# Designs tried in a protein design chat: VH-VL binders against Protein AF-9 homolog (yaf9). Part 31

Target 1, 217 residues: Protein AF-9 homolog (yaf9), of Schizosaccharomyces pombe (q10319)
Amino acid sequence: MAPNTRVSKCQISRPILVGNDAKPLTKEEKEKAPTDHTHTWRIFVEGVDGEDISKWVRKVVFKLHDTYNNPTRTIESPPFEVIETGWGEFDIMVRIFFAPEAHEKALTFYHHLKLHPYGPRMEEMKASGGLVESVQYEEIVFNEPFEYTYKLLSQNPIGDGHGLAVESEPDHPFSQQLEQDEADKLDFAIQEVKKTIEMYKQQVQSLQGQKSSTPVE
Key: E = the ipSAE of ESMFold2; O = the ipSAE of OpenDDE; V2 = 0.75 times the mean of E and O plus 0.25 times the DockQ between their complexes.

## First folded at step 11 (VH-VL; framework fv_retifanlimab)

Design k2 (from j6 with heavy chain S54D; at its last look DockQ between E and O 0.14; V2 from the best seeds 0.00; counts 0 for: pae E 4.5 > 2, placed apart)
Fold by OpenDDE, look of step 11:
Structure k2 (fold): chain C 217 residues (1-217), chain A 123 residues (1-123), chain B 111 residues (1-111)
Amino acid sequence: as target 1 above (217 residues)
Amino acid sequence: QVQLVQSGAEVKKPGASVKVSCKASGYTFTSYYMNWVRQAPGQGLEWIGVINPDRGSTWLDQKFKDRVTITVDKSTSTAYMELSSLRSEDTAVYYCARGEYTITVGSDYFDYWGQGTLVTVSS
Amino acid sequence: EIVLTQSPATLSLSPGERATLSCRASQSVEYNDYSYMNWFQQKPGQPPKLLIHDASNRATGVPSRFSGSGSGTDFTLTISSLEPEDFAVYFCQQYSDWPYTFGGGTKVEIK
């Protein structure tokens, strides 16, 4: 069978985690880090529930902010991660290259690096020393994959269909609940931003009102 | 049918800001990246940045990092590009262009374009 | 950034002739046997139109007279027989690395 035969009318998906963790630098770390850096962070691509994705992922390329030396980081073996220090949040391009045998194009994700506590669990994160985790559940869909890819990815089906467990287990933190929690975090963040905007609008209005009330003597 | 419809031409003074809109239709807006590209008169194309409409995450060319903001309104399937501190050199036609599919491997790139928005910066 | 150099800047040909356009990248745009190179056609007053993606794949609706070839750093767009409607500017574009970059373009004009 020609190694390059696609499985017609077949779709196969695999879940992955794209995300980062971050924590404030210790005093000792800060001395070694650039002067303005405040956090250590890690961007990563991982399998769900500890799956070894190296079987079908060849390499991951992380494109960091241009302020970093060698902002393009190519990771060719697990763990697919980059560890750096920094002070600001920015978007990281994450390009996943698949095994050559898969004969599939790379897939690109963009992850917003989170360094500061956020969302409804902000206070909890603060209490935990400022440890931040921002993880996104991604589903990679292969449409009419090659037989190799199909066979490889079908051997370890993670869940039936939308394979996320409903609830997170200690060994399996990724669940529908986690997704919902992330959604809630986002909603919360949006609301906070809206509140902030309203606050500033009110301040501006107040300032404008005060200017109008100063009688031109 | 996939369509990207951009806002009309803008004339701005140096130092001002411009916000160009790109309304998408005919496909799931959140499933494809949206790129912004500009073209100065008689010049080549310059990539500005990209946004994931689902997540709102953006990646910009470093050249534009401090002046460009790309946003989306999911409810209206509209992408926005705002450019601040306008300069004469910013005079260009600005395009939105649909990027790759966010989930499926092997999708096409830049397969659909808006009609373009001319932004003229003149003192 | 990856610099794309297109040559020639202008190509003067007659209808029916073969057009060969070159695009050279300052670094390889190939990963995992895929070349991340697109070709666009642009006519005056219009947005670019995707012709070729992944160096050699014709976009939907693109006539068979258009073909892309090449790998690594050297790419070619070929128009086997020019039609009157093919006189336009052609751009190569790489999406291997950010920022995405475009070539300077080749103007195919009527002789």
Scores: ipSAE 0.080, ipTM 0.656, lowest interface PAE 2.8, mean pLDDT 86
Fold by ESMFold2, look of step 11:
Structure k2 (fold): chain C 217 residues (1-217), chain A 123 residues (1-123), chain B 111 residues (1-111)
Amino acid sequence: as target 1 above (217 residues)
Amino acid sequence: QVQLVQSGAEVKKPGASVKVSCKASGYTFTSYYMNWVRQAPGQGLEWIGVINPDRGSTWLDQKFKDRVTITVDKSTSTAYMELSSLRSEDTAVYYCARGEYTITVGSDYFDYWGQGTLVTVSS
Amino acid sequence: EIVLTQSPATLSLSPGERATLSCRASQSVEYNDYSYMNWFQQKPGQPPKLLIHDASNRATGVPSRFSGSGSGTDFTLTISSLEPEDFAVYFCQQYSDWPYTFGGGTKVEIK
């Protein structure tokens, strides 16, 4: 079933998002939560552009702060997430386990849980009633994968192309996909930059709009 | 170059508390996890827990969660482990150990160890 | 938690002999052909020293007479020809799940 041949001079990359969102508890939620809890939050691992990562991710383990009951949370099917309530910010260990066909060692990420507005988007978060997002963009690299693994990943593309990086060589069977995959990575990065620029433009417009006291005539 | 220097041996009575220090040098203290491990005389090793020195968050073995507090002082690059409600079976050498950082596997090698701190609990 | 059982508890040998130390885990510490098992050497009055990581990889500066093997639940440390400095206690350690755990140790002592 599984081919034994590695695809030489080939790297397959897949972007993923590791992060959390959080908001203050509503009055109804607060009645059901422990007295000192102030927020609900969600830690997650997601694909980009609607990718179903469960095709190559077998499970995700989230290790929470030791004060949580059963702090090691194992999620074996999508959505790969944990939803909790709390009051404090802490580091969460996120370990991603791949399908056997990938023949890859598990990857570990650490994510600092954010509950309170912060960073360059702090004022936007405050304006939204304390809705907070903290998301890391990560690229997972499969170096010289087996042909079965290559087929699995290449038949489940992201965006307009595959997550393939193959060194250019005239006789290499996969070199044309390398160029498309690098273009897709650049397109994603460009979209994220454009999104950030638009956010800052809106912040500038909001500040300039606060000068709306100019007289008429 | 990397060094972990622990506080000296202590003798305590049952019911007391002990706080062991571990001063780090030769690397960026906040960039590596710090683990605590103990060893009773003539016995094996027992992992106690780990701290993120930058954030102060901890992960403790459940066997210790009600009696152990692990903290850091970033200004002195020093980690601390405090064990309360001491019993005779807590007599052990207590080690701090730095976790090796990697981005692919989690940093769960213990590549540098302190010299150990003997804590003796006797009446 | 994962229990590691080492055998034998004591191994009495002479310099030049081969030492074979076993470590068995209560559940698999393997995923995707990677084994999350390490070996440490400890001499009296010293902290443990890493010998083997991930079942079979010698740590930097460890002599080639040390080798590790095994997978799943069964692991072996082999010292092909004992040197005087090799008489010590050896521990296995898993990091596939929290809490990390150690075996009870095998003491390699001189006959």
Scores: ipSAE 0.151, ipTM 0.562, lowest interface PAE 4.5, mean pLDDT 80
ESMFold2 (binder alone), look of step 11: mean pLDDT 90; pTM 0.919

Design k3 (from j6 with heavy chain V105I; at its last look DockQ between E and O 0.39; V2 from the best seeds 0.65)
Fold by ESMFold2, look of step 11:
Structure k3 (fold): chain C 217 residues (1-217), chain A 123 residues (1-123), chain B 111 residues (1-111)
Amino acid sequence: as target 1 above (217 residues)
Amino acid sequence: QVQLVQSGAEVKKPGASVKVSCKASGYTFTSYYMNWVRQAPGQGLEWIGVINPSRGSTWLDQKFKDRVTITVDKSTSTAYMELSSLRSEDTAVYYCARGEYTITIGSDYFDYWGQGTLVTVSS
Amino acid sequence: EIVLTQSPATLSLSPGERATLSCRASQSVEYNDYSYMNWFQQKPGQPPKLLIHDASNRATGVPSRFSGSGSGTDFTLTISSLEPEDFAVYFCQQYSDWPYTFGGGTKVEIK
């Protein structure tokens, strides 16, 4: 792996949305669904503000309740989602696998599937004909990523107001095979990452006051 | 330094419930998954389930699903495991164990265990 | 469910000897060259202690006589020269798939 070294003293945050939506089946849909199913639902992993996460996500595995046929669902291209019907709420394991070039371990989330109106927005969901959304905004952290991933993420900034500032200069070991141009690109990318982290740090503070999901296009 | 301190030993009758606590210190409680594992006397280890302390989301091994509840109290950095409808076969040492990061990707990995809580189920 | 098979069940050795412990998984536990396989040491009355994480990385404070190797489905823990404190039960553990599982253990005992 050349040049495959981690960028020391560097953290890059990326927001994602992990969650589900659901609605009751229409009478027509019930005729096509298994007899006891009452809802259609969609479990997903999405980027924020239209980000194409497939540039750094290789696949997403959704592990459903054992009562579903082939409950381990592997989605290798966007949209990273599973659409099903059912009647019950259960925990779904969501594991995100990164591009092989990243050389990173998978990241796991657990999501409780919601089909029925709940929480502070219960009456809003009932008024919308039982349309339910249960979506969490997650700020995932790449800790000391390899240079491949560092370049990829730093060249594709996320929208405004989010991130963790990184003030430490990275200690990048270079081989004789590295060009000066690559060193210059890395220094520039590090500065852009620091800016991006500050933007997201501010946006997280704003979102904590509103409790709303950011739409994904 | 990371430390997980569990509640003391319990003696229960069949059909009762037990709630074991695990107080974490020395690290950011919400940044790591918390696992529960048990070991019957002289036997191997059996994973029970996991919780995300930040979100409260869990996954429980199917064999325990109807009988196990795993929760956290973020204000005290404490995880709990409650096992109901106890049977004599549930006699074991119950451990909490710190798992993987909840939102961080990278090469770092730590694993720390509580001292264990013996739960004895007998009439 | 991934089954971990450890061999041998018992190693009877003297201090100073090399111990070689094997763990075979029923399915691959690897992605992106990471093996989701750990090794633990357990002494009577104590919780398990992490020795090796992700197949080959020594945990903090673990002596260099402990080493781990392997990938995919086949893993090895080696103790290059046994010390008196190394006589214990050793087991592997995977966290690649749910439920997480443990091997049955290898007891390393004094000959």
Scores: ipSAE 0.718, ipTM 0.856, lowest interface PAE 1.3, mean pLDDT 83
Fold by OpenDDE, look of step 11:
Structure k3 (fold): chain C 217 residues (1-217), chain A 123 residues (1-123), chain B 111 residues (1-111)
Amino acid sequence: as target 1 above (217 residues)
Amino acid sequence: QVQLVQSGAEVKKPGASVKVSCKASGYTFTSYYMNWVRQAPGQGLEWIGVINPSRGSTWLDQKFKDRVTITVDKSTSTAYMELSSLRSEDTAVYYCARGEYTITIGSDYFDYWGQGTLVTVSS
Amino acid sequence: EIVLTQSPATLSLSPGERATLSCRASQSVEYNDYSYMNWFQQKPGQPPKLLIHDASNRATGVPSRFSGSGSGTDFTLTISSLEPEDFAVYFCQQYSDWPYTFGGGTKVEIK
């Protein structure tokens, strides 16, 4: 069978987690970290429910902020993650390269690195020592995959045919609830940013008004 | 039919901000990345950044990180590019261009473009 | 960033002639046997039009006279027989690394 035959009219999906976790640096860690760094963070690509994705993922490339040395990080074996220290949030490009046998192009994600507690559970996160977890659930869709990929991905029915679990379990964090929680967090963050912007706008207006009222004696 | 329709030409003063819109139709807006590219008069093309309309996640060229904001309105299938602190060098035609699938492998890149929006920055 | 150098800057040809355009990348734009290189055609007052994606694949609706070849750092766009409508500027573009970058363009003009 010609190794390069696509399965026509077939789609196969595979779930994946793209996200980061972060925590404040300890005093000891701060001493070793670059000046102004405040957090340790990890960006990662993982299978759902602990699936080993290395069977079909060849490597993951993370593009970090240009302020980092070697901002392009290529991870060719699990765990597909990068651990760094920093102080600011920024967007990370995550490109997943599939096994050569899959003969598929890379898939790209963009993840906003979260370092600080956010969302409706902000206070809880603060109370827990400032641990932040920001994870997005993604379903990778292979359209008319090669037979190799189809066979490989069909053998592990994780998520096959049934939607995302409604609730997260200790060993199965993926759930509709998790997705909703993330959505809520984002919405909350957006609202906070809007409030902040409005606050600054008002401050600027106030300052401008005060300047106009100072009579040039 | 896939269409990207951009807002009209803008004339701005240095230091001002401009917000260009790109309305998408003919496809699922959230399923494809949206890119922004500009072209100064008589010059080449310069990639600005990209957004995932589904998630709002962006990645910008370092050159633009401090001045550019890319956003989307899912309800209207519209992408926005805002450029602040405008300079004369920002005078260009700005394009939106559809990128790859957000979750499906094998899509084409930059296969559809807006008609362009001329932004002129002059004192 | 990956710098793309296109040559020649200007190519003067007559209709019916073969056009060969070069694009050289400062580093490889290949991953997993895919070349992340596109070719665009741009006419005055118009947005770029995708001609070739992934170095050698014609975009939908692109005439067969257009072909892309190359790998690694060296890529070529070939127009086998120039039509009057083919006189335009052609850009190569890489999407292997961020930021995405474009070549300086090759103007194909009528001799």
Scores: ipSAE 0.754, ipTM 0.876, lowest interface PAE 0.7, mean pLDDT 89
ESMFold2 (binder alone), look of step 11: mean pLDDT 90; pTM 0.917

Design k4 (from j6 with heavy chain S107Y; at its last look DockQ between E and O 0.30; V2 from the best seeds 0.00; counts 0 for: grease 19.2 > 18.9)
Fold by OpenDDE, look of step 11:
Structure k4 (fold): chain C 217 residues (1-217), chain A 123 residues (1-123), chain B 111 residues (1-111)
Amino acid sequence: as target 1 above (217 residues)
Amino acid sequence: QVQLVQSGAEVKKPGASVKVSCKASGYTFTSYYMNWVRQAPGQGLEWIGVINPSRGSTWLDQKFKDRVTITVDKSTSTAYMELSSLRSEDTAVYYCARGEYTITVGYDYFDYWGQGTLVTVSS
Amino acid sequence: EIVLTQSPATLSLSPGERATLSCRASQSVEYNDYSYMNWFQQKPGQPPKLLIHDASNRATGVPSRFSGSGSGTDFTLTISSLEPEDFAVYFCQQYSDWPYTFGGGTKVEIK
């Protein structure tokens, strides 16, 4: 077996999707779920445009909220996903372990689980029954990878080097445009949060002002 | 040169909140995770949580999830850790520490640290 | 969480002597030939300084007298010949699982 030699001064990258989808529980599902649970959700790691990432991903570890039984979920085969029910949004740690042949350290991502409609398409999401999708496009870069990894990942390049097509196609829904849309959603959400914070600050200030005006009898 | 410069010492009353800042320089702020760690006087190190400055995504130790908020300001390359409902047990030096590269494998963990911020909680 | 136990708690040595510090994990911190273990040095009033990453790799600028070894659950930091500046507290830290955890530390003090 040819000694695993690193390819010097070479970088190879592959795109992945890290994200979740969620929807409200049906009445029947609620009966089976814990009393306070309101949504079913799925956290996942996927290849872009249906790429089978199992060739170079050995396993994915999801760290859920500690309120879940066995909050550490190890998925060793596709689909790399965890399906659960819940009521609250929280952050999930996602660690991708690469194939043994790659001889690479794991890569860690953190994904904020979205359960509720958000962003500029909030109303559309609501209209669609509350289906929420929150997907992050991630580019994994291997610096001076082993020849195995280089050869494997150099096969079937996606897009123009960024791993995503510019525009979505029926068979290729994931694109730079989709990424931009997601970014826009996030920006919108951030702005909404800022507004909310400002609103509460004003309320607090108002309350404090009223307290100061109450004559100490 | 990579530098992490933290805000100054804080003295707080129980029940109050504290927000510690960590200004990063000398590297691409959004390319590395930022960790927060604390150390009580004469005690060991306790990991609090981590943030991806690019995305704002965080993961916190369960112990702190209800009281800690980690944020970043990309424009100033500054990370923040806010701890609410302070208790005497929260008295510690709080550190920011640069984590792994966000998208490239093979980079080191905790290779650069802030100088620390002493937070004293006393009645 | 993964508990890291360091031993001894205190190590009293003289300059020039060999220091051997142990860190034992409650579970394996190894995967795919990588051990997710760091060693830090901390001096009074200073933040921890990374010495060893991935169990055996010296961080940039770390003298060759420092070495890390071990796998699975048992790890060792060795200082081949103690210099005066090496008297400090040393921590092991795992980043294999969340939450990240640190050992209790070993104080290397001058005899």
Scores: ipSAE 0.494, ipTM 0.769, lowest interface PAE 1.3, mean pLDDT 88
Fold by ESMFold2, look of step 11:
Structure k4 (fold): chain C 217 residues (1-217), chain A 123 residues (1-123), chain B 111 residues (1-111)
Amino acid sequence: as target 1 above (217 residues)
Amino acid sequence: QVQLVQSGAEVKKPGASVKVSCKASGYTFTSYYMNWVRQAPGQGLEWIGVINPSRGSTWLDQKFKDRVTITVDKSTSTAYMELSSLRSEDTAVYYCARGEYTITVGYDYFDYWGQGTLVTVSS
Amino acid sequence: EIVLTQSPATLSLSPGERATLSCRASQSVEYNDYSYMNWFQQKPGQPPKLLIHDASNRATGVPSRFSGSGSGTDFTLTISSLEPEDFAVYFCQQYSDWPYTFGGGTKVEIK
């Protein structure tokens, strides 16, 4: 039997999070940042449920706006992230390069950096001091992976157990479409929960501040 | 079978805008990136930008920064490219082209182009 | 951005002859033994047609007389025996880095 053959009639999915968070700079942070910068932000690619994705991801390249020094940022070990300061929102190209043993081409995502409150919770983000998260849940699909990738992923499941291979045909994207639709719904739910938790934390802090007032006689 | 059918030719004056449509059929529209490329008469090809039809996320070449908008309508499987503040140098054939899968590795690469939309900018 | 330089600009040949087209990238377009370089054919009034993807893989329905080779920064498209329908313009295209770019083209014309 020849080595490094693809596992036929098989699709395996692996979840990741792609996105950014951001907040306005504090006065102390502004002293260390360029004069016109207003926010700190972090662009990232992460695993789900504690997965160390570096087992199958070799590196992630983030291409920033050309006004940043060395705008092509290559991150070769976790955490796969870039932390910067800035003032504007722009598109970041994110490219995930797999381990060489996987013998797969890189996969590309495009992310619009969010610094300012947006979407259905815009007013709530404003009230929270401008804490912003923009995170998408993605299900990467390996179609008929090589044996290395098949063994790696099947031996290290994330909440799914060692799943049965889904029957696939080349150029039959039905399963991909259904997973993308489910990922869209999950992205929304995750963002709503995170927003709610942060808003609650800030409300608790505000109430604690009000109760610490010194009585006046 | 896969088809990308673009809107018809346009004649515009400098300063106007144009919106080119690209209707996809024969495949799952949201599973592949959609690119826009242009070609001035007798010249080479120039990549304008790309959209993820599922997410709506885009990237646009900086030379078009404030003049180009790329969008999709998932319900009609149609991509759009709008170019504003037209100049005579924008006279070109504009193509939509299906490219890479958005979340899948291991499929064969397929590349499909629309028939092209000639945009002529003259006074 | 990555500049692709195609040579020659024009290649004047007869049917049955071998055509050799060159494309050189200003930086490497390779990772994991994949070269992010494609070749397209374009005839007047038509959209480009993909011939070769990832340096050496023939696209579906492309005749075996077309072959691609090369790695890193140097790439070649070869047409082993020109047919009448092969007289066209050929473009290389990289998708290794943004923006994606095309070469200026090589016009293969009847001598």
Scores: ipSAE 0.771, ipTM 0.879, lowest interface PAE 1.0, mean pLDDT 84
ESMFold2 (binder alone), look of step 11: mean pLDDT 90; pTM 0.916

